# Ledger of designs, part 14: VH-VL binders against q17rb8r558to768

Target 1, 211 residues: q17rb8r558to768
Amino acid sequence: TAELSHLTKNVPIFVCTMAYPTVPCPLHVFEPRYRLMIRRSIQTGTKQFGMCVSDTQNSFADYGCMLQIRNVHFLPDGRSVVDTVGGKRFRVLKRGMKDGYCTADIEYLEDVKVENEDEIKNLRELHDLVYSQACSWFQNLRDRFRSQILQHFGSMPEREENLQAAPNGPAWCWWLLAVLPVDPRYQLSVLSMKSLKERLTKIQHILTYFS
Key: E = the ipSAE of ESMFold2; O = the ipSAE of OpenDDE; V2 = 0.75 times the mean of E and O plus 0.25 times the DockQ between their complexes.

## First folded at step 5 (VH-VL; framework fv_romlusevimab)

Design s21
Fold by ESMFold2-Fast, scan of step 5:
Formats: sequence, structure tokens, C-alpha cells
Structure s21 (fold): chain C 211 residues (1-211), chain A 121 residues (1-121), chain B 108 residues (1-108)
Amino acid sequence: as target 1 above (211 residues)
Amino acid sequence: QVQLVQSGSELKKPGASVKVSCKASGYTFTSYAMNWVRQAPGQGLEWMGWINTYTGEPTYAQGFTGRFVFSLDTSVSTASLQISSLKAEDTAVYYCARGPYDLWSAEFDYWGQGTTVTVSS
Amino acid sequence: SYVLTQPPSVSVAPGKTARITCGGNNIGDKSVHWYQQKPGQAPVLVIYYDSDRPSGIPERFSGSNSGNTATLTISGVEAGDEADYYCQVWDYSSDYVVFGGGTKLTVL
């Protein structure tokens, strides 16, 4: 057996919901096609598949996020319980089919690194401002909503010292995007961004709207 | 280790009934589907259907409804195929084969040794 | 109903490469499994999910699947590879498992 090269061609796609880097995505899978997809991912050793929301014209969206399988239970009653976590983001290059589930050729996305010292300082200032706004928004939510968020998504990640250490930027941005009550179109727009500055600016605008 | 052991060969007259058994060992019986595959003399493999070992629900391929019955005895990890009103064209080797529980795009990773059923005169 | 087409026979000299095809409409959109059956024996799974090998199957067995044709390739063929080979898919539309008609591989 040989290793699969970078998992960029004929990648299996679960067409269901938004997924984000570092964010848990637990799945209860009932459909035979997706049970087969999960089983095959485990047997081939990739232990990964793509997640995209549906799209009325193109079957599924042009952007998505890889999910890494952490644990799986195939149940005799036709269910599969799959514990996953978001990994790399991707753009769809080509669509296909396999045993009733969608596939795609993809390219991975990562943030464009800011090199200029003054721009890095401005980025940190923006980051710190938006993080504070996010904390205030979350703390001011009704207890019921805050409890539901903590139960499903866990706690808001702490600030990171180096904003550009991770190729997808700070984890808290993705956690926040997952919990904000916004249309999937806006979530997909933010997921597709390759600029941390643009992502922070968009998140700030969303937070201001809900303040 | 995984084994599927089938009952011995049968020689029957037309109109008789036969029951072929397949005893599984080396794995959790209810975690895998049991499939039935037939092979007439000098012919290829023909899928007959499967039985869900957890629920007991059988699914038959077109052409294998009516005279063919799939059943289970989970207490002894055994699947069975019963053929009633035997005809000469039922002469074949009958195999049981293990597949993934849901059967979809199912590979059959373990097979029984086969049971020859001969229907003559 | 979905149909898989295999050549009835393929002949190959020892040490050469045998290629056994399995034709089906858009078969590249399906997962193909391959079985080896020797006379008087039960079939043995040799390739699953187009190109994966079960534990114990030699590296000289490989598979591919694209468009309308899946192929089982056996390199460095040995006398012991002489057998009937069957391809198999699950057809989503009919919910049936479909076998090809089988190919008899003769080594000389």
C-alpha cells in the first residue's frame, strides 16, 4: 500500500453543514452512502473527508473544510456515530460522484502571511479589539443560548501569541463563526477568505450588527 | 480467526425442499451482513440477496423471491437458505459470504466453502 | 439492470503482465471489488474499493477504475494465478450487487 498524495483528488464530500478549522463536528450518520464513505476513509487510512453545504446550482458549495475522524461507531441499527474535528479549508476545482456520494478535486487554502512590520502591528490591534468585542458579545448572551453553545461547541479558545503561527489564523475566529447566528452565505464567505485582516473585519461588522 | 462453515452436499429430487446452513465463527455475528451467492455448473457468480444479521430482515434479488427463504439462528451464529419446490435449474453451488452490515458497495471478505445442491431425476 | 462485461478469457505467459477488464456504464463512479476463484474452491477477495489489497494479497495485484472500465492488473504472473476472476459492484439505482461474467486467466 502507498500513501495517498495530499488528499487533493477524488476527495469524498459529505454534503451537509458548515465545518471550520479546529472546531469539533460530531456527526450522526444514517444514510448508507455516507456510512460507506466513512468506512472507506478508515479502511484506506486517510481518516479524512470533506464537508460542504449544499448549493442549488452546483450540488455543493465551492468552499469547504476537511474533517478528521477521531472515533467512529458503526451501529447494527444502521447508524454511525462519528467524532470529527475540522482541519484544512479547501476550494473545489472539480466535482464527481462515487457510490452515491459526491467527490471533489480540491486545493487547500491558507492565509496569506503579512510580512510588513507596521501591518503586523495594525493586525494585532484589530485582533485584540475584535476579540474583546467577541468576549463581550458572548458574555452578554442569555444564559440559555450560552449554555447551548458551550454544550455543542465548547469554550471560546484563548488568544494566541502569534496570530500567524497557524495557516488558518486564530482558532477563536472559527469557533465564533460557528456560533454566530448568521446565514450560511456569510459563513461561507468568511471561510473562503485568505486574509486574516479581512476575516477579522467581517467578524467585527457581524458583531456590531448583533450588539 | 474468521470462518464460515457450510453444511454438506445435498442430492434431491424435483419438488423436494433443501436447507443449506452457514455457521460463522471468529467475529461478532450481528456486526456483518450475510450474503448468498449461487454458481450453476460452469457458470459465473450470481448474487441472490442478503440478510441483516441484527434485525433478521432478508432482501432478495429479482428472481429469488417465493421459493427461497433466508433465515438466522443468532444463538448459534448460523444463517440458513431454504429452497422449496426444487427444480433442475436450482442445481448449483451455494455460497454464504460476509459483507459490511449495510451492504452498500459491499466487498465480500470471507466466504463459506460452498454447498453443492444437485436436483435430478 | 446494471451489467458488468468481462472478456471470457485472457492468456498470458509466466512472468508477463495480465490485464483483466470490467466494463460498465460510468463504472468509475462505483467502487469495484475483484475476486479470484480456483477450480473447486470458494472465491477469494483480491482487490477492494478499486485498488486496495486485503492483507496477504501480493503487491503484484493492482487495480484501477475510471470512466467506463475497471482493470485488474497482475504483474509477474505465476502459474498459481491461473483462475477465474470476477469483478463486482453495488448498483445504487437498483440496490443490487452485480457480478461480472468472469474471466478465465490461463497461464500458457
Scores: ipSAE 0.006, ipTM 0.544, lowest interface PAE 10.7, mean pLDDT 88

Design s22
Fold by ESMFold2-Fast, scan of step 5:
Structure s22 (fold): chain C 211 residues (1-211), chain A 121 residues (1-121), chain B 108 residues (1-108)
Amino acid sequence: as target 1 above (211 residues)
Amino acid sequence: QVQLVQSGSELKKPGASVKVSCKASGYTFTSYAMNWVRQAPGQGLEWMGWINTYTGEPTYAQGFTGRFVFSLDTSVSTASLQISSLKAEDTAVYYCARGPYDLWSPEFDYWGQGTTVTVSS
Amino acid sequence: SYVLTQPPSVSVAPGKTARITCGGNNIGDKSVHWYQQKPGQAPVLVIYYDSDRPSGIPERFSGSNSGNTATLTISGVEAGDEADYYCQVWDYSSDYVVFGGGTKLTVL
């Protein structure tokens, strides 16, 4: 659509941390360039910007996640507290700059839908198995770690009836990826996947490693 | 500048052992996995497995368990491959290759120059 | 076990376009990487994650991946492109990295 085309060119990029679909990402913004970026996003009505981790070769990574602004508090000491939630994933096509912050031309990522009935059944079985492993991993954590996770990220999302209803797949996969103590390279690899089966398989192996 | 420098060629008799080393420089050694790939004369590339440079845990592909051992010396940023009880079919060029910790879809962006191991009587 | 199938050889005239295929069941659901290997040398990564190009690799090299076939495309082929080319994926069922058998590109 025409409305979507303006969200893919010269998209403002906050270079900081990993972000994931449906996962809260609260930000404390001090830098004038990012305060300006946030203000512009609000004023233009898009209320969105991209989030990418830094990269030594290319300034920031080739994959990221859009953040949707839910609330903003401008504090008297010059800080801004921005409540965001992850939206659609993207791949970076071109890098740029605007008023001291990074920009990018992007293309959105969407999971490839499985259409074969037997493959859908196998996907459901894999999903249910991995979800159970994730629940077991979380419940076996020391009480203090579980409490901190619940406080910051909330509870693990429920299983979804239709695994392919959302373009990014089940929400619990992203919640889990945010809380697992894994290398950022693993997280970025999973974020870039367009196959739910490949993503569930990768998550399963990570969980097995930490069991 | 990222470099992987491997040890020199080896000529061994059946039943002997060999150790191939791969010294990394130009990056933080523990931030990337080290993979091993072999290529028999006139044949294609065959992935042998990888070692987690942070934890020291090796993972071997099927067919490379038992006689093959991956190890590290992090103090000198070196990964090593040891092959025991050498057989003629172990004759190959052995490569080390750097990969990200996304093993399930890793690309190998830097390779060592290769170490030729020849097993002959 | 998962198998990647490449043609053993492809011949192309200088300046023309070479296409090297990599066949695999539902390979479009996987991420494909491509390597160039010249005689006596280590492999060099030329395409990663289906279509991304490492710095230093000419824009003549491109990749695609859909359905059961991934393709490495080299436009405006030069004599220096003569090499063996290997595709590579991670295999879900075996939990292994799998290489194709390789394709010898001859420029003539």
Scores: ipSAE 0.000, ipTM 0.439, lowest interface PAE 17.8, mean pLDDT 87

Design s23 (at its last look DockQ between E and O 0.85; V2 from the best seeds 0.00; counts 0 for: pae E 3.2 > 2)
Fold by OpenDDE, look of step 6:
Structure s23 (fold): chain C 211 residues (1-211), chain A 121 residues (1-121), chain B 108 residues (1-108)
Amino acid sequence: as target 1 above (211 residues)
Amino acid sequence: QVQLVQSGSELKKPGASVKVSCKASGYTFTSYAMNWVRQAPGQGLEWMGWINTYTGEPTYAQGFTGRFVFSLDTSVSTASLQISSLKAEDTAVYYCARGPYDLWGGEFDYWGQGTTVTVSS
Amino acid sequence: SYVLTQPPSVSVAPGKTARITCGGNNIGDKSVHWYQQKPGQAPVLVIYYDSDRPSGIPERFSGSNSGNTATLTISGVEAGDEADYYCQVWDYSSDYVVFGGGTKLTVL
C-alpha cells in the first residue's frame, strides 16, 4: 500500500460509512459536493480524503480513516465510482466547511508499542487465539455470506510475523472489523484504540457473541 | 490541447437577434459544463449562466432570463448563446468558459477568445 | 445575493509584491478562484481553489483564503503582470457564480 501524505489541515471529509486501514472502500459518488471533493483531490494531487460516519451531535464522528484514491471511473452523467483503500486513522481536532462539504483538522493515530518482552509474548498469544477464532467464525458462516464478504472485502489477510511493524497493527484485524455485523459506534470505539491488545480484546468479545 | 473558439464580432440593430457560438475541442465536450460570461465595455465580468452539456439543460442567472437562450450542438461540440430583442445595453464582449460538470467549485479553466456584440442604431 | 468586494486599483513597483484582496462573508468557507485579464484578451485562470496554480502559471502567483478575505499575491511583479484581476466563487445558497468587481494592477 502506498504511503499517504501527511495532510492534517482542512482535510476533506466524506461523511458516509466506516473505513479502516488497508481495507478497500469502493464508493459511488453522486452528490455534487463530493464530486467536487473528488475532483479537487485529483487536481491537487493529494488523491486522498477522510471518511467518517455521521454523528447526530457533531455532523460526523470524532474518528475516521483516510482513504487513498486508487482509481476513478467517471460516468457520463457526472457520477463516479471511486476505488479507494484505507490508510491512516485520525482524530478530528477541528471541524470546518468548504464549498458545501465538511473538512477537518486532524491528528493521526498510531498504536502504542509494547516494549516488555512478557507483554509482547502475551500479546502474541492473544493475537493468535483471536485470529484462530476469527478463522473459525468465518469458516462457519453460511456459504452465501462468506461469498458476499469475499466479493466485497476480499480474503482475510494473513497473520503478520511482527505485530507492531505497522502503526495500525495487523491488517486482518481491520478486515475482520469491517466484515463483522456490529454497530458503527462499537466499530468506532475499536478504530479509536491505540492498543492492539484492547482491539483484540474487543474483537474477541464480538466473535464470542456471534459464535 | 483544450480550445474554445467563438464566432466573430457582431454588429446589430436594436430589436434584432444574435447568435454567438463556442466550439470546443481537445476534450470530452459532455464532461464539462459551459458557462457564459458577459463583460460590458469598461466593466467587470458578469456570469450569465451555464448549460449542462450532457443533458442540454440551461440555467440562467438573474437578469438573463427571457431574451437569452443557451443551446448545444453536441455533434460538433458547440455551445451557443442567442440574444433576442437586442438592446443597447447588450453591447458587450461575451465569453464562453469551461467549468465543472455540475458547476460546483465553479472554476473556469478555459475561456473562449470572446465575441464582441455591438448594438447600435 | 453574495457579494465579492475588490479594491478598484492597486499599484506596485517592478520587483515588488502586489496583494489583491477579495472580501466576502465567510469567504474562507468557499473556494476562491482568480483570473487575470489583459486588455483586449480573455480572462486567464491564475489561481484556483484558493491557492493552487494551473500549469503554466508562474510560482510568483500565489493565493490564500481565510475568514472574510481572500488574497492574490504576486511576487516579483513584472511589467507583464499589469492587468485586471478578478476573484470568483460559487455560492451554494443561490447556486450562482459570483465575480468580484475586479482590480486593476498598475506596474509603476
Scores: ipSAE 0.734, ipTM 0.879, lowest interface PAE 0.7, mean pLDDT 94
Fold by ESMFold2-Fast, scan of step 5:
Structure s23 (fold): chain C 211 residues (1-211), chain A 121 residues (1-121), chain B 108 residues (1-108)
Amino acid sequence: as target 1 above (211 residues)
Amino acid sequence: QVQLVQSGSELKKPGASVKVSCKASGYTFTSYAMNWVRQAPGQGLEWMGWINTYTGEPTYAQGFTGRFVFSLDTSVSTASLQISSLKAEDTAVYYCARGPYDLWGGEFDYWGQGTTVTVSS
Amino acid sequence: SYVLTQPPSVSVAPGKTARITCGGNNIGDKSVHWYQQKPGQAPVLVIYYDSDRPSGIPERFSGSNSGNTATLTISGVEAGDEADYYCQVWDYSSDYVVFGGGTKLTVL
């Protein structure tokens, strides 16, 4: 139900890897605390939890992405196989604990819409240029790496007609960020951006370096 | 339908041993932990420990080591509690209770009916 | 050792609201489960994970947990609610299950 999607306080946090809107994130869970976290998310009907990378100073990063549970298999040997996909991005406001796992009070991030017609036109031109650069980069990868990416992340999403229809911007940007060979700190900084223009500009910079 | 059925009441003399059984049905036995809880006459609930039904590994709370043994017979979906060298202070109702596979988080959703063990001479 | 503190007894008139507290250091960081035990019977889970109800438990049973206090609330109390109520947590630092001492609810 729509009410279950507005979880913002005492949100359970899986501290592990980067996650991105619309991008699949399959998980193999061994730790009892995270088995409980996932079981609880299913039993309460929320079917989601936050994903953050670790941070040396604050336990986990100030930004992350919600993961929506699509399917789960609890195996008797203690393993859990969890099929998830990235949802809303968030900023951490307060850190907590629950039964041995981390929790957070969060605020969801949405891109700030551009309303000026000239700026929208420039955004579309930037988008199309960066998309073309992304396609070229991916097509020019060695067959081995291209096959590995296709197997793990699927094909690059197609361009969307309405760049600002989704609150997190075009899906291909997040797919690309997941596969680009850049420092996780850089990926985290891009995840935190509320400007599609700023995000496209940074992605363009990365692609230009590798072209 | 989930059921936990315990063995009947026992009257024992000090120094004897007793074995309380708990037969599970209506679910996959190895997917849940089995807990043991004691309640002395007129007293509250006291957690004794648990056994992992998949690995067979028992964990005992402080005060329940040595004389107390948790065991399984997975072929008949049964968990057992054995108490050796019985003392008068062991007089209590003993419950088995189903918990999460690895105990983490710890709710007990189904309980056996209880087995009264009386130690008297 | 982690300790849960409950009042030994609570009295309430039929149709009124009973509140049973469970005190513990930073108990809000733990999941609290509540059990109802009637004389001669096994305990029955009435609230789990702070505020969730098992199937078959009336809506008048609710729970909360924050800071140092968890509370079981029974609205519109009926004679059949007279029982002992126990709170319970799992303490991850010791890997132990801890029960409160129990509260006897008396309905008139």
Scores: ipSAE 0.504, ipTM 0.809, lowest interface PAE 2.8, mean pLDDT 91
Fold by ESMFold2, look of step 6:
Structure s23 (fold): chain C 211 residues (1-211), chain A 121 residues (1-121), chain B 108 residues (1-108)
Amino acid sequence: as target 1 above (211 residues)
Amino acid sequence: QVQLVQSGSELKKPGASVKVSCKASGYTFTSYAMNWVRQAPGQGLEWMGWINTYTGEPTYAQGFTGRFVFSLDTSVSTASLQISSLKAEDTAVYYCARGPYDLWGGEFDYWGQGTTVTVSS
Amino acid sequence: SYVLTQPPSVSVAPGKTARITCGGNNIGDKSVHWYQQKPGQAPVLVIYYDSDRPSGIPERFSGSNSGNTATLTISGVEAGDEADYYCQVWDYSSDYVVFGGGTKLTVL
């Protein structure tokens, strides 16, 4: 079964930035508690930790994204460069601490599938419209900014044949949210959504704002 | 194989000084901190402090801030403990122990064999 | 400042299970390391980060940590397990290392 591979209790939490499914999240780590957290994840073989933005009320936000460690480069001055990629989204159920870094008990999130044939058709029509809007936005960027995005994040993922196959929906949605300069509150709202329709609608509003 | 080899046991009179050395091999010396741990006869383990092997900066536990000096010779991967003005109560086994670079996490994965310092007249 | 409390001794019959406790205020929020020390020898790390086993340590050594108590468990105890056992933490707030007082395990 898959229960041994699901990390949901006392998950180490890096409190820093927004992370998204499928999106690379390179980190420069200088803070001792996070160096410790990363060293432990490698030593124990889990090679993953949760990423959440800070929250003034609760130390960190109620939603986040797991990061899978792909590579770590420990620098002689004590900093480390950590190459990660986003995995599953989660909701925080309970907060804790371990040796100065935050931990959480979490519940993984995935999209609720739409099964009605007419609603699936409408969802695909909305998807194709918003995807076209995203492509137009990206193609109309100035060359320098487009090159920076391509270098740091890679190209926009291609549209997917089955919109609801992946638990987090289409990868291009997350890529777009990672490259757009949106408010963290808005980003968190989209991260928490279990409706692909709602997510596409929010992305459409963001794209209209930047037109 | 990681090894920490300490200098031989010492018999000293009160008022003398002693230097205990700890030579490391099998790893990058400056990538791990060196800790010193004391064990008096019939007693438990007592952390004395540590030295950052990259910067050379020592940190002493409470009660070890006077007569005890940690030092390094990184050219030969050696940490040393100097004890001045020896007292009978300094009679103990002294261990070096390898720990995390910045002490954080705090596990000591490799230990020297121990050096017995006996202070008597 | 931070204090770890261990029982001075524990006795167990051969083949049975030994449990050695380490008490501390909110010790469950700290990583606990355990060392075995046989007479005339240096300590050896047997458990780190509460429950992880270094290479070469038998599976019959295990650890747990929650609330105010960490526990070292040795299943199928053998005569060769007779030793002193120390728990140890690193305290984040003080940047200080603390050892417990030690527990003598006797196999009868």
Scores: ipSAE 0.437, ipTM 0.773, lowest interface PAE 3.2, mean pLDDT 90
ESMFold2 (binder alone), look of step 6: mean pLDDT 92; pTM 0.948

Design s24
Fold by ESMFold2-Fast, scan of step 5:
Structure s24 (fold): chain C 211 residues (1-211), chain A 121 residues (1-121), chain B 108 residues (1-108)
Amino acid sequence: as target 1 above (211 residues)
Amino acid sequence: QVQLVQSGSELKKPGASVKVSCKASGYTFTSYAMNWVRQAPGQGLEWMGWINTYTGEPTYAQGFTGRFVFSLDTSVSTASLQISSLKAEDTAVYYCARGPYDLWSGEMDVWGQGTTVTVSS
Amino acid sequence: SYVLTQPPSVSVAPGKTARITCGGNNIGDKSVHWYQQKPGQAPVLVIYYDSDRPSGIPERFSGSNSGNTATLTISGVEAGDEADYYCQVWDYSSDYVVFGGGTKLTVL
């Protein structure tokens, strides 16, 4: 919602794993601080929090993704099962703490729109090429891995007709990054990019490595 | 109370078969992968493979194909390892260990207590 | 196949800092997990995803991973930390989980 899209100050941060725009991120939460964080998010009506990977120098990475809470099951053993989906990407401006969990002041990231007609044509060509490579990579996976990906992440999103309609670019790029077996350092690098061309180029290089 | 409880120690003759069981409790069995890890006396940890608890599909590491079979009984939240045609080299402690669905992170956060299998004449 | 190299043993005095290394080609591009195993017991996950700590693991346990070396650091070492420590990665090229050979930490 519009109100939730303006949550930029003292944002609660779950320090755990990578999250991506539009990609499901189911969580099993046991730590008391995070259970409290989830409960507060629900009680205040924001129903979202930030997700960042850990960082040895700064506690957590400078970039992350908001997670929107879809469903929550509070288990008798104190564990919470939280069904979330990735929302907007962000850059960390300031770090803080609240009741044992990290917080941050953030600014949301948006892709820089390509306006030149020739550059837009080149971007579509690159997009279509990389999408084809992604489909080939996925179809050539052994049945066991494909079944696990479908079970955990869902189906690969369809191609979008307007590559620049969403501020984060095409959904399939993020789904693919979530399922590619790459180190979080590479994933974080791609998450931080504000250029769809740069992101597609990096994804292409990763696909070539795993082909 | 998340835990994995394994069956008791086994003493077998060469050529016999053994079945090690691993009963899960305190969590949704099919939401996590089950790994098998072996440790020979005085040696390090050796990953044998894993089984997808939702699909039932096993994956074996090199050297653990043929004589080794991973299986499930989801009705009782139990994973099993069967070793056929036992050899002296199979003498080890066998562990089951819970891992994430996708295995890309690969961490094993909950382990069984281990089952000692001794193969001797 | 991918290989992880650990020193077979590390000795440390009580209250000092122990550092256990895990060497691997471009291991900084992989996620490293660390396990503690005490005699006669099952392994216990003490660090996952290079530097994250499971609930119940003391803050004196920390991890790092860069270039060709991952390191488990135990500050203020206690007698109860005496154990074998194993590093672990998942290697996509081989599609296997790989363990290091283990390091015996002795608290003298």
Scores: ipSAE 0.000, ipTM 0.430, lowest interface PAE 17.6, mean pLDDT 87

Design s25
Fold by ESMFold2-Fast, scan of step 5:
Structure s25 (fold): chain C 211 residues (1-211), chain A 121 residues (1-121), chain B 108 residues (1-108)
Amino acid sequence: as target 1 above (211 residues)
Amino acid sequence: QVQLVQSGSELKKPGASVKVSCKASGYTFTSYAMNWVRQAPGQGLEWMGWINTYTGEPTYAQGFTGRFVFSLDTSVSTASLQISSLKAEDTAVYYCARGPYDLWSGELDYWGQGTTVTVSS
Amino acid sequence: SYVLTQPPSVSVAPGKTARITCGGNNIGDKSVHWYQQKPGQAPVLVIYYDSDRPSGIPERFSGSNSGNTATLTISGVEAGDEADYYCQVWDYSSDYVVFGGGTKLTVL
């Protein structure tokens, strides 16, 4: 359909930082090109744009996350204060430009469902183990760092009963990746994964390193 | 942008000690492990161990316990290797190299230029 | 301890394909990384995770890993490819990085 086509073709891209499903991403926008991009997203009714980290080749990464605009304030001094939250992940198929900002043709990513009962049981065991490690890591941070994380990202999401209900897997995984002091290369690698098992395994290794 | 810059060459007598430094820049120092690799003249690469830059915990390969000490100064993004009671067999080029934190990956993606340590009478 | 075996030398004519092997028990179950070292220089990562290429490494470099043998393949070999090449794995049981003995590539 035409509406669905607008969500995957010539999608506006803010080239700045990592974004993750369900994770808040507040933005202070000064550049005229991005203020125009955001205004257009609101006027067209999509209220969404893509977020990608910059590539070392003066481009942007092959994977990113859509940001949904919740609120926006255009200030008299030209600044825009934009409250967003991460939505669907995507892979970049084609790059373009529009009025000074980047665009992309994209395909959305979602996790491959595990259907075998033994594999589901193993996935749940891995999930519970990694969640416990995440809780321990966060609890053992110094009060100052915990307070800063809570202020910026909010509290860690609770465990979900059905690990495969959401197309991007449990929300706490993305919250954790946003707060861990891990290189964007690894963050991008995890964002691109379509296997919840692979993602949990990688998160476990990161937590082991920082614990 | 990522750089590992090591201290200059050293000429030491048997029984002396030496400290080789490796200063990192262009990335978050504590997000990557620092590995130490030596190469004796005309020989291959020999992994000595690594140090967890977040916790400060060192891990030494078999054969590099006792006389070898890995340390950090995170305030200046520097890892150091100290060798005590130097022997002629310690003559080698010593490299620091950045590695990942995870158990399934040991790629060393950026290397220092190397520090030549020569032990002779 | 885990051991990686490489041929000590490989010779190839310019423009042809060089293949450098790295043997190890069930090495296909491990991730193999490859380094290029030119005389007087530090090693440079040319292949990681069996077949992935770092930015700046020519597409002529490729890798594979299955069973007991990993292979670094250099197509369209150039004189500038002369170097020592080392394979490397992370041995999960010992938590050690293990290097092969190195292979000297000579472009004739």
Scores: ipSAE 0.000, ipTM 0.528, lowest interface PAE 13.0, mean pLDDT 88

Design s26
Fold by ESMFold2-Fast, scan of step 5:
Structure s26 (fold): chain C 211 residues (1-211), chain A 121 residues (1-121), chain B 108 residues (1-108)
Amino acid sequence: as target 1 above (211 residues)
Amino acid sequence: QVQLVQSGSELKKPGASVKVSCKASGYTFTSYAMNWVRQAPGQGLEWMGWINTYTGEPTYAQGFTGRFVFSLDTSVSTASLQISSLKAEDTAVYYCARGPYDWLSGEFDYWGQGTTVTVSS
Amino acid sequence: SYVLTQPPSVSVAPGKTARITCGGNNIGDKSVHWYQQKPGQAPVLVIYYDSDRPSGIPERFSGSNSGNTATLTISGVEAGDEADYYCQVWDYSSDYVVFGGGTKLTVL
């Protein structure tokens, strides 16, 4: 009995915005193709679909994030309000179509675990430094911008005891990436990284630029 | 338990009219579209259209405009199909079937038992 | 208008596997639903969205859909599986539901 814990073939893709592991992504769905996609996801019990930003050459980007459906309100006029949260990241291998919406064959991404004791110590030092920079950046924002962020995204997640316990690394990194005023190209670059060290280094450079 | 119960068989003369009813129970009537499907003797299934049970707005498939009218009585959770100016070619079993309202009538998860309409003489 | 093509009949011995095909131009880009209809009865949904089973449908029923052909597969066929089988798609471009012509499954 093979256990298939992952949806990897003909995955339905919502082409709209960036999504990140652990970060809420509320959606207002108006188009019939996406209403059908959400309906199918609920009825099959999968309750997941992929989210990618648009791309001028390939219709949508090479990297994205799975969204897990938490709640759906199907309105009598055909509109849907969908409460989702980001799950696993993926790389697109093949593109397709299904009933008017995009599909993809995908490969899930996970961070490469650092095993060397000295490298783990250096990673924690980098993490703590960047976390402190993130806290300082957020606290020094003008009150109106800070209030808008808290209203929409909630508070920044707390530091995690084990930096490598989750396959996508610490949750606060993704919350911060969702909030930082950066071009989608930078967001895609960070999303595609399989190294927590590289991701923290990139976030640090972004924070320094906006500090 | 979801049930769709249709009215009994009808025998009509050409030029007459007929009304087939479909009474729903076991769910919120206005939350699902009601579809109509026809099956002529010895033939396959033919989709006729659907009605939005919340708004009352009908949508007819090509070939089922004019003589065919979909209607509702939400107070008794009933959808109806009326056929006017009956022709021999209208002889068929007519089914109501429940479909989702939010994605334009895809799969049909519950069906009525069917109503036979015979047009003769 | 979009057309679905099914073979008019398929015969199978008890305990063997029956395969009923549904042909359509780029049907793999659409979601296919399958219905079982026994004489004098209303259709019953047996497979929806290509390969998913409603509650109460035996796991002997499975579906696939790729390219220009969707297939309903019934393994370990039983006498009670004898029926007409219809494939169905929703054609978004025309906002129209399309049924195949139906296949009569005979269990020898």
Scores: ipSAE 0.000, ipTM 0.444, lowest interface PAE 17.2, mean pLDDT 86

